Miniprotein binders against q96jn8r1131to1294. Designs and how they scored, part 42

Target 1, 164 residues: q96jn8r1131to1294
Amino acid sequence: TLEFLENHGKNILLSNGNRTATRVASYNQGIVVINQPLVPQLLVQVRIDFLNRQWTSSLVLGVITCAPERLNFPASACALKRAAWLLRGRGVFHNGLKICEKFGPNLDTCPEGTILGLRLDSSGGLHLHVNGVDQGVAVPDVPQPCHALVDLYGQCEQVTIVNP
Key: E = the ipSAE of ESMFold2; O = the ipSAE of OpenDDE; V2 = 0.75 times the mean of E and O plus 0.25 times the DockQ between their complexes.

## First folded at step 6 (miniprotein)

Design pa12
Fold by ESMFold2-Fast, scan of step 6:
Structure pa12 (fold): chain B 164 residues (1-164), chain A 82 residues (1-82)
Amino acid sequence: as target 1 above (164 residues)
Amino acid sequence: SPEEIVEEVKKLIEEALELAKKGDEWEAVWKLYEALDLVERLGNEELEKAVREALEAIERGDPELAEKILREALKLAEEKSE
């Protein structure tokens, strides 16, 4: 069973058997990580439960290549620098650089109820899934081991892990 | 040294302002989070507060306020590097 790690950003509260993450303050300090490495064939999915529209941007999804169990999480996933490959808005980012301008739908505009997924293919390509639809390869040849990360940033104040 | 860290914070804020001027708002935010990490380690609460307030202003959709705060933060960083 997939769960969020108990090591998380300081504004996060876990509930529902560590399958629901709620950001209880501000707009940042909301990083959560899945409790096992993202290996090929594993599809990790989260549902957007609640959006607070006083903020302009929304959640960030991605992978990190550092060990997450004792990591001191920064205020935003972007501060992870070289260890992180991130999907935000319509962009794909690594180390402060936009490596793809328009990939998939705009994550800043996905409504409540949207199910977002991350999966590695057999060649190490990172895929984004949106409501069950594979958007293609966002990042080729992801370094391993890697871990799926969700940053409950801005509008996105709650997500829940979903299996089917 | 603390003086070298102050210069790096100043440089990151300057880079963020230049990126925002060019319309690269996300890259500007990235630089500000890097500056926030450094200024927290400096222990300069006044400069830290300014960077945090600028980031919040951007996220609330007020980039003009963020620019004002960042320009004042540069002035503060310049004073500390004396």
Scores: ipSAE 0.665, ipTM 0.824, lowest interface PAE 0.8, mean pLDDT 88

Design pa13
Fold by ESMFold2-Fast, scan of step 6:
Structure pa13 (fold): chain B 164 residues (1-164), chain A 82 residues (1-82)
Amino acid sequence: as target 1 above (164 residues)
Amino acid sequence: SPEEIVEEVKKLIEEALELAKKGDKWEAVWKLYEALELVERLGNEELEKAVREALEAIERGDPELAEKILREALKLAEEKSE
């Protein structure tokens, strides 16, 4: 069963058998990582449970290729460089560079109840799923092993892992 | 060296200001988090506080306050390099 790793950002509290992550302070320090590598065809899904509209940005999704169990997480996934491929707003980023300008929906505007998914295809392409709809390949040829990451940034204060 | 870190901090803050002017909000935020990591290593509490306050102002939707704070942070970084 999928769950969030006990190693996480400083403002995170895990509950519901480590399947729910809540950011209990501020707008950052909210990175969580799934407990299993993202292997091809595994669909990892999270539901947005609570949004705080005092903040303007929202959650970031992506993958990291470093071992997450003992990683000292930065305040934001934005500070992860070489080891991270991130979806923020409508952009796709790697190593601080925007590699795609408009991909999928704007993650800063997804409402409570939205289910967001990450999946690798058999060719190593990273896919974003939104409410069950595949948005296509955001990042080709992701190095493996990699791990699904959610940054509960800004508005997004709670997510829960959802089975398909 | 501390002097090399100071110069990198100055460059990151300057890059963040230019990106913000162009409307590249996410890239500006990226540069500020890079600057934050470096100022933490410097141990300069005033500069660290300025970068953290600029990041929070951006996230609260107050870009004018963020720019003011960032320009003050740039002055602090320039003073540090001296």
Scores: ipSAE 0.672, ipTM 0.826, lowest interface PAE 0.8, mean pLDDT 89

Design pa14
Fold by ESMFold2-Fast, scan of step 6:
Structure pa14 (fold): chain B 164 residues (1-164), chain A 82 residues (1-82)
Amino acid sequence: as target 1 above (164 residues)
Amino acid sequence: SPEEIVEEVKKLIEEALELAKKGDKWEAVWKLYEALDLVERLGNEELEKAVNEALEAIERGDPELAEKILREALKLAEEKSE
């Protein structure tokens, strides 16, 4: 069963059998990671449960290639430069550099109830799924092993893992 | 040296403010998180607090407040080193 790792950002509280992550303070320190490596064909999905409109940005979604079980998470996924490929707002980022301007929908504007998914294809391409719709390859040839990461940043204060 | 780190932090902050003026919010925030990492390693609690407060101001939609916080913090850091 898919769960969030017990190692997470310091503002996170896990509930619902570690399938729901809530950021209980501030706007950052909200990184969570799925407990299983993202292997080809596995679709990992989270639902946006609660948005706090006092903040302007929202969640970041992506993969990390370092071992997450004992990692000291930074305040933001932005600080995970060389180990992370991130989808933020309207773009795709790696190593602090925007590598794609317009991939998928704007993550800063996805409403409550949106289901976001990550999947690797057989060639190692990372796909974003939005409400069941494959947006295409955001990142080609992701190094293995990798782990799905959600940064409950800004507006996004709660997500829940949902089954396909 | 601490002086070299302060100069690198100043440069990152100036780059972040320039990016924010151009509407490149995510790149601006990235520069500030890079500055935060440097300031945390320096152990300067006042600069660390200022960068954290500036990041929060940006996230609340007040980049002008963020600029004021950061410029004041850098001015105070320079005055103390004198």
Scores: ipSAE 0.661, ipTM 0.823, lowest interface PAE 0.8, mean pLDDT 87

Design pa15
Fold by ESMFold2-Fast, scan of step 6:
Structure pa15 (fold): chain B 164 residues (1-164), chain A 82 residues (1-82)
Amino acid sequence: as target 1 above (164 residues)
Amino acid sequence: SPEEIVEEVKKLIEEALELAKKGDKWEAVWKLYEALDLVERLGNEELEKAVLEALEAIERGDPELAEKILREALKLAEEKSE
């Protein structure tokens, strides 16, 4: 069963059997990580449950290749000093460097109810799925093991893990 | 040295302001979080507060306020180091 790890950002409260993450304060300190490594064929999906429009940015999705169980998470995924590949806004980033300018939809504008998915293909390519639609390969050849990460940043105050 | 770290912080802040002016908001925010990490290691509470307030101003959609906060903080940091 897929769950969010109990090691998470300071402003996160987990509920619904650790399948729902709520950011209870501010706009940051909202990183959560899935409890199982992202292995080929596994589709991890989260639904955007609540957006607070006092903020302008929204959630970040991605993977990290370090062990997350004891990781000291920074205030934002974009401050991660570990090996991380992140999708934020329209960009794809590795270790803080933009590696793709325009990929998939703008994550800052996805509405409540949007289901976002991460999946590795058999060649290690990281795919983004939006409402069941594969957006293609965002990052080729991701090192393994890797773990799916969601940063409840800005507008996005709640997500829930959903099954296919 | 602390002086070298302060210069790196100033560089990151100026780069962030330039990126924000161009509309590269996510890259600007990344530079400010890099600056925050360095400022926390310095233990400079005034500069840390300014970076945190600037980040919040950007998230509220007020990059002009963020620039004002950061430029005032840099001015005060330079006055103290002189």
Scores: ipSAE 0.591, ipTM 0.782, lowest interface PAE 1.0, mean pLDDT 88

Design pa16
Fold by ESMFold2-Fast, scan of step 6:
Structure pa16 (fold): chain B 164 residues (1-164), chain A 82 residues (1-82)
Amino acid sequence: as target 1 above (164 residues)
Amino acid sequence: SPEEIVEEVKKLIEEALELAKKGDKWDAVWKLYEALDLVERLGNEELEKAVREALEAIERGDPELAEKILREALKLAEEKSE
């Protein structure tokens, strides 16, 4: 079953059978990774449970192609220098390089209750789903194996894995 | 060398300040996380604290406070003997 890995950012507390991640301090150190590789046909979804509007940015969503079980996570997913494709605000980024100016809705403005999903298509294209609606291909030809990550940054203090 | 790392940190901070003034908040934040990585390797606790406090100020919606913190930190770094 889908769960968050026990290896995570230092401000994270896992609960609900490792299906809920809560950031218990500050605005960063909130990276979590799904416990199994993102393979074609698998839709991984998380629901935004709680937003703290003391902060201005919100969650980052994406994939990494390095092994996550023993990775020393940085304070923000944006600090990942290699093997990372991230959806942040309105943009798509590969290792810090902006590869698309605007893709899908602005992740900094998604309200509580929003369900965000990641899926690989049969050709290795990474798709973002928002409340069940496929936004299209954000990144073509993602190397495999890859792992879905969520960075509970800024406003987003809690997410829960939800089944399709 | 430590001097070359300090110059790189100063450059990243200056780039972050310019991006923040233009409203490119996320790009400014990214530059500051790059600076933080370098400062952590230097072991300069004062610079590290300043970068961390500036990042938090930006996230609280106070980029002017972040600018003040970073400019004071840069001034102190310039005055420090090699």
Scores: ipSAE 0.629, ipTM 0.806, lowest interface PAE 0.9, mean pLDDT 88

Design pa17
Fold by ESMFold2-Fast, scan of step 6:
Structure pa17 (fold): chain B 164 residues (1-164), chain A 82 residues (1-82)
Amino acid sequence: as target 1 above (164 residues)
Amino acid sequence: SPEEIVEEVKKLIEEALELAKKGDKYEAVWKLYEALDLVERLGNEELEKAVREALEAIERGDPELAEKILREALKLAEEKSE
């Protein structure tokens, strides 16, 4: 039942029943949000479908705590500041601050076919899953309600929700 | 005030330039998106274009071009504060 929200970055085109997001221009303006709050134990998964290697950075994953339905999405998820906790490269970022330097794999090097997942545990900890493997707690005590966010930045031009 | 916003933009560009020179790409990009937001609010199209072009240069893997553009953007920001 999971879909990308109809409100998204301006370079996004949704298809496949709003389960596939494609960035059709540039390297930014590619934020999408899942249509349901990320509640504890819900695993949201996306597969990397297409990478354009003219760009150096890639997909960013995270959560946003503001209401996404009418949000004017900025060009990059990092501009969401206080509202977002983001996994980029190997770092965990919040409000202009790198809160963890080395967490999980380098998201800039994940190949096509990689399945990336976000899940809250029973204590409100945000987990990253990579190809079914739990990487651990990236962010403790995420404020709720929150929503899973994917920024199709740089190399990553298409993702598909793997699990309804 | 507009003067205070221009000073903040200058500071963000200077910080981004320093971070880029150190190879801290993600942090440099973060500072530039902060600068972009402020410049859009100011309505300065010339400075906005410069910040956008610097961001693209970084993303294309051309840090030397990004540095050149950022230094030119800093000059434009300083000129506006006069």
Scores: ipSAE 0.703, ipTM 0.838, lowest interface PAE 0.7, mean pLDDT 89

Design pa19
Fold by ESMFold2-Fast, scan of step 6:
Formats: structure tokens, C-alpha cells, sequence
Structure pa19 (fold): chain B 164 residues (1-164), chain A 82 residues (1-82)
């Protein structure tokens, strides 16, 4: 039932019943959003399918608290200025401000086959899961409703939604 | 004013280049996307193209090329404003 929304960055092509997102050009314009709100205890997972090593950065994961169906997506998730909490490299960012310097693994170095997950706990804490392992609370007290976002930036050219 | 926007763009570009040299790549990219927003509002197609090309050069692992592109674009902008 989980799918990527048809509203996405302009370089994205959806396939596999909107469960696979491929960035078909450049290194940016690759934001996708899950079609359902991230409710507490729902684990949303994506697998890194393909990395293009001509680029040096990689995917960004996070949540937005605005309605995504009609959102005009910027070229990069880092250009989101409102209602966004993002995990990039090893950092945690809120609306363009770095709020944590080192959390979890470096997302720029995760290999193909890595499964990355986002989950809210019962207290509204946002968790990152890496290959089934909970990394802990990246962001406390995320407002609801919120929506899981993946930015296929840089190296990451393809991801697929994976069921638990 | 357009002059004030150009000054802010120069500052963001200089900050981005210093961050990139330190290895703070995501912060550098963030500063360049802020510069891109301002240049788009300014309507300067040459600066916009230069910022976009610099962002791509950084992603290709060539911050020296990004610096060259941005410095050349700023020189052209200054020359025309004089």
C-alpha cells in the first residue's frame, strides 16, 4: 500500500507500481515522498538499488510536515526552508539549520543494498533504521501529520520501497 | 537593491568555498542553494548558470573548478556594474 506520490522532483521516473524511484538525469531534482502520513510505529523502508560514483554526495532522508501532494519541490531537499527535518551525511537538519553533527552512519557512504527506514515512536521521536537496526532518536517531538521524504541526490539514482 | 543582493551572493559564495575546503560539503552546498535562490530573484542568468555549474562541479569532486567558475562569474558581474 505504500507508494511514492506522483508529485515528485522533475528528474524522477516512478516504476514497479510507484514503489521504485529512479533519477534519470543529473544529480538533483530527485525528491520523492511516501503517499501516506508517517503515523507512529509505521516503519517506512527504502533500499538503495543503484549508486553512480561520478557523484560524491548521496541520498537524504527525512520528514516534512506540510501537505506534499501539490508541493513545488526544490532542486535539493537542503533548499526546503519550512517544516523539514533531514538526515544528510552524518548530520541532522531542521529547516536548513544543523541540529546534530553526528547521527547514525554516514549516508554518503552507504552501499547498494542498504535498507534505510524511518519510524515515529509513540512520543513523536523520529528514528532512523539501518539494515533493520534502530539508530535511536534523530529528532524529538516531530509535529504530526508528517510525511517521509527521500531525496535521490548525487550518487543515489534508484531506491525501492521495501516491506518489513 | 540589486547591488545589495549581489553583495549577499558574494558573501554566500565565499562562505561556501571556505566550507568546501574544510570538508563541510553539505554546508557548502546549502550556502550555494541560498545563493541560487537570490540570483534567481535577481534575474541574472549568467550568475544563475555559474552557481548551477559550480554546484555540479562540487558534486563531481572538483571544488577547484567550482571556485574558478564562481570567481569568473563575479568578475563579469562586477565589470558590467562598473
Amino acid sequence: as target 1 above (164 residues)
Amino acid sequence: SPEEIVEEVKKLIEEALELAKKGDKWEAVWKLYEALDLVEELGNEELEKAVREALEAIERGDPELAEKILREALKLAEEKSE
Scores: ipSAE 0.609, ipTM 0.799, lowest interface PAE 0.8, mean pLDDT 87

Design pa2 (at its last look DockQ between E and O 0.52; V2 from the best seeds 0.00; counts 0 for: pae O 6.1 > 1.5)
Fold by ESMFold2, look of step 6:
Structure pa2 (fold): chain B 164 residues (1-164), chain A 82 residues (1-82)
Amino acid sequence: as target 1 above (164 residues)
Amino acid sequence: SPEEIVEEVKKLIEEALELAKKGDKWEAMWKLYEALDLVERLGNEELEKAVREALEAIERGDPELAEKILREALKLAEEKSE
């Protein structure tokens, strides 16, 4: 069963059988990782439960290819300089560098209740799903194994893993 | 050396100020994250606090406060290097 890994950002509290992550302080230190690597038949989905519009940016989604169990997470996913592909706003980032300026919807505008999904296709392409709709390939060739990552950054204060 | 780290931090903060004035929020924040990594190695608690406060102000949507904090951070970095 899919859960958030116990190794997570310092401001995260896990609940609901480790399926819900809540950022309980500040605007950052909210990185969580899904406990199973992505494989072609696995769709990882999270629902945005709570947003605080005091902040200007919102959650980051992505994947990391390093082993997550003992990783020291930075305060923000956008500071990951190795082994990361991230979706932030409308941009796609690899190790801190923007590689695509416009992909999918603007994540900073997704309301509470939005369900966001990540999966690999059989060729290693990373797909974003929004409310069940495949947005296409964000990253065509992600090394495996990789783990789905959510950064409860800025506006985003709670997400819950949901079934497809 | 500590002096080389201070010089790199000053460079990053100056670049962030220029980027913020151009409205390049992402690039300004990127430079500040780089500066923060170096400041933590330097062990300068006053400068570290200033950079963290500037980052928070940017995320709160307060660009005038962020500019004030970045200017103060640059001033602190110059004072420490003397």
Scores: ipSAE 0.389, ipTM 0.691, lowest interface PAE 2.3, mean pLDDT 86
Fold by OpenDDE base, look of step 6:
Structure pa2 (fold): chain B 164 residues (1-164), chain A 82 residues (1-82)
Amino acid sequence: as target 1 above (164 residues)
Amino acid sequence: SPEEIVEEVKKLIEEALELAKKGDKWEAMWKLYEALDLVERLGNEELEKAVREALEAIERGDPELAEKILREALKLAEEKSE
């Protein structure tokens, strides 16, 4: 089953069979990685459970292609400088470089209850799903294997892996 | 060389400052994280502290404080480049 790895950000507390991640302190140190690598047709989804409006910005969603078990997580996804494709706000980033200005909805304004999904298609394209709706290809060719990553940043204090 | 690193740090700080000023929070942070890596290699604790504080200010949504700190950091970097 899908769950978050035990290797996670310092402010994360896992619960519910490691399916729920809660950032219990500050606004950062909240990176988590899903255990199963993305494979074609596998839809991995997380639900935004709780937003704390005292902070700005929100979760970052993406994939990494390095070994997640050995990764020393930085305080923020912004510090992931290699092997990372990230969705922030409406932008798509690769190792810190913005490769797409406007894609899908603004992740910074997604309300509680929003379900965000990642899926690889047969061509290696990474799709974003929002509340079950395919938003299209965010990254056209993602190296495999890769793992879904969630940075519980800013407002986003809790997410839960949900089944399609 | 240390001199080359300092010049790159200065460049990154300047870029971060401009990005922060126009509200590009994430882009500014990316630049500063790159700068931080280089500063750590230099072993300049004062400059490292400044960069970290600027990052924190940006993360908290205090661009004015971030700008102030970044200008100070730029000054520090310039002093090292002389």
Scores: ipSAE 0.020, ipTM 0.303, lowest interface PAE 6.1, mean pLDDT 89
Fold by ESMFold2-Fast, scan of step 6:
Structure pa2 (fold): chain B 164 residues (1-164), chain A 82 residues (1-82)
Amino acid sequence: as target 1 above (164 residues)
Amino acid sequence: SPEEIVEEVKKLIEEALELAKKGDKWEAMWKLYEALDLVERLGNEELEKAVREALEAIERGDPELAEKILREALKLAEEKSE
């Protein structure tokens, strides 16, 4: 069963058997990680439950290749010094360096109810799924093991893991 | 070394200020989060507070306030770089 790890950003509260993550303060400190490595064929999906529009940015999702169980999470996923591949707005980033300018929909504008998914293909390519639609390969040949990460940043105050 | 870290913080703040002027909000925030990690390691509470306040101003959509705070943070970083 997919769950969020008990190790998470300090503003996160987990509920519903660790399948719902709520950011209870501010706009940051909202990183959560899935409890299993993202292996080929595993589709991890989260639904955006609540958006607070006093903030201008929204959620970030992606993968990290470091062990998350004891990681001291930074205030934002973009501050991760370890190997991370992140989808923010329309961009794809590796450790803060933009590697793709325009990929998929603008994550800053996805409405409540949107289901976002991460999946590795058989060649290790990282795919983004939006409401069941594969957006294509965002990152080729991701090193393994890797772990799916969601940063409940800005507007996005709650997400829930959804079965495929 | 601490002096090399201070120079990196100064560069990150300078880059964030220019990005904020251009309206590149997310890139400015990335530079500031990198600066935040470095100033936390240095233990400079005044600089840390300035960086955190600039980040919040950008996220609230107040770029003019963010620029004012970033200019002051740059002055603080310059003072530490002696």
Scores: ipSAE 0.547, ipTM 0.750, lowest interface PAE 1.0, mean pLDDT 87
ESMFold2 (binder alone), look of step 6: mean pLDDT 79; pTM 0.754

Design pa20
Fold by ESMFold2-Fast, scan of step 6:
Order: sequence, then C-alpha cells, then structure tokens
Structure pa20 (fold): chain B 164 residues (1-164), chain A 82 residues (1-82)
Amino acid sequence: as target 1 above (164 residues)
Amino acid sequence: SPEEIVEEVKKLIEEALELAKKGDKWEAVFKLYEALDLVERLGNEELEKAVREALEAIERGDPELAEKILREALKLAEEKSE
C-alpha cells in the first residue's frame, strides 16, 4: 500500500490514510515522499486535485537517493543538493543543473485531474507517465535505492495517490 | 567564515539575476533557494527577508519586483562589508 511518509514539508497536511497531501499555506514547504523505495516496475501515480492560479509555477516530481524518513525538508525541492533528479515545467534537473530542456508536457500547465506517474525500468531509467501514457526516459541510470518525491509547489495545493 | 558565506550568497544572487536575464527562470529559482538555505544558516535576517520576498514575487508573477528587491539587498550588503 503506497502512502506518503509522515515526514514532510511543514505546510503539508496528510489525509485519506496518508494518500492525500494538501498544502495548507503559502506556495512552498510542500514536499512529500512515497513511503517505500521506487523499485523497478513499481508505478507511483498521483492525481492533481486542486490548483490555485494565484501562483505561476506548479508541482515538481522526481526522485532522491537519500533516506527521507528523518530528512529536514527545505522550502522547495529546488533547494535539494542531495542527488536529486527533478522534473519541473518541461525541464529535467540534476542537483540544480538543467540536463534536458524539453521533456514531456509542461508540468506548470497540467490541469486538475491529471494523473502523473513515476516508474523505473529495468535499466534504471526514470519514466514519466501522464494520464497512463509513458513519456519515455527522463533520466537514465538513476542510482538505487531511490524515493519518489512530489513537491506541491505554487499552484498545486493537493494531490492524491492513485493505484493502478 | 560568516564573511565567506555572505560572499557566496551574493554570488548566488548575482548568478540568479544573470540567469533570469537570459530567460533561464527555473535555474534562477534554484540559485535563489540555494542562497536562502545558506542565509538561513548564517542568520542574516536582512538578506533572508530579501531572498524570501524575491522568491514570492517570482511566484506571484512579478519578476521585476524580485529583481528590484535583490539588487537593493546586494547594494546594502556591499555597503556593510565595504
């Protein structure tokens, strides 16, 4: 059973058996992490439940290779300097460096109801899935163990884990 | 060492402003969050407030205000450090 870890950004409230994350204040401090490592073939999916257009950016998805259970989360996933691979807008970033300019859809424009998924293939390639459609390999050779991360940043104020 | 951290924060802010000018707005935000982490550890309330206000201005869609806040912060930090 996939759940969000109880260790999360300070503006997050978990509900629905730790399967729904709501950012209750501001635009940041909204990092959540899935409760088990992202192992090959596991598809982790979240649905965008609510967007607040007061803000310009939206959610960030990715993986981290540090242990998340006691991590002091920064205000944004963008502050992570610990082997972090992030999908933001149309970009792919590794520890703050842009490694791909255009991958998949623009995450800043995905509407409410969009289902976003992360999956590792058998070669360690990180895939993004959008509404059930595999977008391809965003990041090759992700080190393991790694953990799926969602940053409820900007517009995105609520997500819910969706099972297959 | 606190002086070295202040110089690193100023460098990150200057890099963020340059990236924003080139249209690399997301990389600029990465630099500002790195600056925020350092300035929080330093305990410099004036720089911390400026970086926080600039980040919020960017998210509200006002990058010109963010630039104004950051340039004023750099000017004040330079005056104090000499």
Scores: ipSAE 0.683, ipTM 0.826, lowest interface PAE 0.8, mean pLDDT 89

Design pa21
Fold by ESMFold2-Fast, scan of step 6:
Structure pa21 (fold): chain B 164 residues (1-164), chain A 82 residues (1-82)
Amino acid sequence: as target 1 above (164 residues)
Amino acid sequence: SPEEIVEEVKKLIEEALELAKKGDKWEAVLKLYEALDLVERLGNEELEKAVREALEAIERGDPELAEKILREALKLAEEKSE
């Protein structure tokens, strides 16, 4: 069963059997990680439950290739300098460097109810799914094992893991 | 040394201000998070507060306030070193 790990950002509260993550303070310190490696063909999905419009940015999601159980998370996922491939706004970032200017829809504008998914294809390509629609390969050849990460940054104060 | 870390923080803040001026807001925020990590380990409460407040101002949609906060922090840090 997919759940968020007990190791998470300082402002996160887990509920609903660790399937719902709520950021209870500020706009940052909201990183959560799925409890199982993202193996090829596994589709991990989260639904945006609540947006707070006092903030301008929104959620970030992607993968990390380091072990997440004891990782000391930074205030923002985009500050990760090692082993991280992240989608933020329209950009794709590898270890804090922007490697693609525009990929998929602008994540800062996804409304409440949007379902965002991450999946590895058989060649190790990382795919973003938006409301069930495959956006294509954001990152080729992601090293294994890797773990799905969601950063409840800015507007996005709550997400829930949903079944495919 | 603490003095070398303060200089690196100042450099990161100046780089962030320049990136923001060019419209590279995402890269500016990344530089500020780098500065925040250094300042937290340094224990300089004045610089840490300024970086945190600037990041929040940016996130609230007020980059002009962020610039004001950061420029004042740089000025105070320079005055202390003299």
Scores: ipSAE 0.659, ipTM 0.822, lowest interface PAE 0.8, mean pLDDT 89

Design pa22
Fold by ESMFold2-Fast, scan of step 6:
Formats: structure tokens, sequence, C-alpha cells
Structure pa22 (fold): chain B 164 residues (1-164), chain A 82 residues (1-82)
């Protein structure tokens, strides 16, 4: 069963069998990671449960290629300088550098109830799925093993892992 | 050394301010989170507070307030060390 790891940002509280992550304070310190590597046949999906609109940006989604159990997570995923590929707003970022200006929908404007998914294809391409629709390859040739990461940043205060 | 870390933090804040002027807001936020990480390790509570308040101001949609906070922090740090 897919679960969020017990190693997470300090403002996170896990519930629902570690399948729901809630950010209980502030707007940052909200990084969570899925408990098993993202392998080509696996579609990892989370649903946006709650948005707090006092904040301007929202969740960040992506992968890391380092071992997550021993990470001391920074306050924001955008501070990750190594082994990270992230989708934020419309941009794609690798280790803090923007590598694509516009990919998929604007993640800062996705409403409550949106289901976001990450999947690797057989060639190592990272795909974003939005409400069941494949947006295409955001990042080619992601090294393995890699782990799906969600940063409950800004507006996004709660997500839940959902099955396909 | 602590002095070298303070200079790195000042440089990151100055780079963030320049990026914000150019409209590169996400890159500016990246530089501020790098500064925050260094300041936390340094233990400078006043500078840490300024960086945290600036980041929160940006996230609330008030980048002008963030600029004021950061410029005042740099000015006071420079005046005291001189």
Amino acid sequence: as target 1 above (164 residues)
Amino acid sequence: SPEEIVEEVKKLIEEALELAKKGDKWEAVMKLYEALDLVERLGNEELEKAVREALEAIERGDPELAEKILREALKLAEEKSE
C-alpha cells in the first residue's frame, strides 16, 4: 500500500493510515514523500483536499533521486539543490533551475478535488496526470530509483493518496 | 567561519533583490530559501526573522513589503558591523 513516509517536513501531520498529509502551520515546511520508489508501472496520485487562499502559490509536485528516509527537508522543495525535478506553477525545475517555462496546467490554480498523478514511462520519462489525463513528458530520462514528492506549499494544506 | 557565512547570506539577499527587480520572482525566492538555510545554521535570530518575514510577505502577495524588510536588515547589519 502506498503511504507517505514518516520522514517529512516539520509542519506535516500524517493521518488516515499515512495516506493523508496535513500542513498544520504556516505556509511551508510541508514536504512529503511516497514510501516506495516510482517504477514504470506505478501511477502515484494525490487529491487536493483543502486550499487556504490567504497564500498566493500552491503545491509543488515532482521526484527526487536521493534516499528520502535520511533527508532533513528544507522549508520549501524549491530549496532542493540536488537530485530534484519539480513542477511548480507552469514551470519545470531541475535542482532549482527552471528548465521549462510552460508545461501542463498552472498548479497554483488547481481547485480542491483535483487529482494529480506522477508516472514513469518505459523510457524513464516523467509524466504528469491531471484528473486522469496524461499531460505528456515533463522530464525525460529520470534516473532510478526515484521517489515521488509533494510539497504542500502555500494554499495547499491537505492532500490524500488515491488509487487509480 | 561565521563571518564568511554572514557575507554569503548578504550576497544571497542582494541577489534575490536583483532577481525580483527583473521579475524573476521564483528564482528570488530560491535565493531567500538558500539564505534562510544558512542563517538557521548561523543562529542569527534577527537576520533569520527578517528572511522569514520577507518570504511570508512574498507568499501573501506583498513583494514591496519583502523588499523593505530585506533592505532594512542589510542596512542595519552593515551599520552595526562598521
Scores: ipSAE 0.632, ipTM 0.804, lowest interface PAE 0.8, mean pLDDT 88

Design pa23
Fold by ESMFold2-Fast, scan of step 6:
Structure pa23 (fold): chain B 164 residues (1-164), chain A 82 residues (1-82)
Amino acid sequence: as target 1 above (164 residues)
Amino acid sequence: SPEEIVEEVKKLIEEALELAKKGDKWEAALKLYEALDLVERLGNEELEKAVREALEAIERGDPELAEKILREALKLAEEKSE
């Protein structure tokens, strides 16, 4: 059973058997990580439950290739300077460097109820899924092991893991 | 040296302000988080507070407030520095 790890950003509260993450303060300190490595063909999905329109940015998701159980999370996933591949807005970022200008839908504008998924293909390519639709390869050749990460940044105050 | 770090922080802040004006708020935030890391190493609490408040202002959609906060903090830091 997929769950969020107990190690998470300071503003996160976990509920629903660690399958729902809520950011209870501010706009940052909202990083959560899935409790097991993202292995090829495993589809990890989260649903956007609640958006607070006081903020302009929204959810970031991607993978980290470092062990997450003892990681001291920064205020924002964008502050991760190593071992991180992130999707934010329409961009793809590796350790703070933009490596793709326009990929998939704009994550800053996805409404409540949107289901976002991450999956590795058989060649190690990281795929984004939006409402069940594969957006293609965002990142080729992701190092293993890697872990799915969601940053409840800005507008996105709650997500829930959903089964495929 | 501390003087070199302060100059680097100033450059990161100026880059962030230009990016924020263009509507590139993600890239602006990246520069400010980089500046925040350097400012924390310097131990300059006033500048650290200003960077954190500027990040929040950008996230609220007020880059003009972020600019005001950062320029005032930089001016004060320069007045007190060598």
Scores: ipSAE 0.616, ipTM 0.801, lowest interface PAE 0.8, mean pLDDT 88

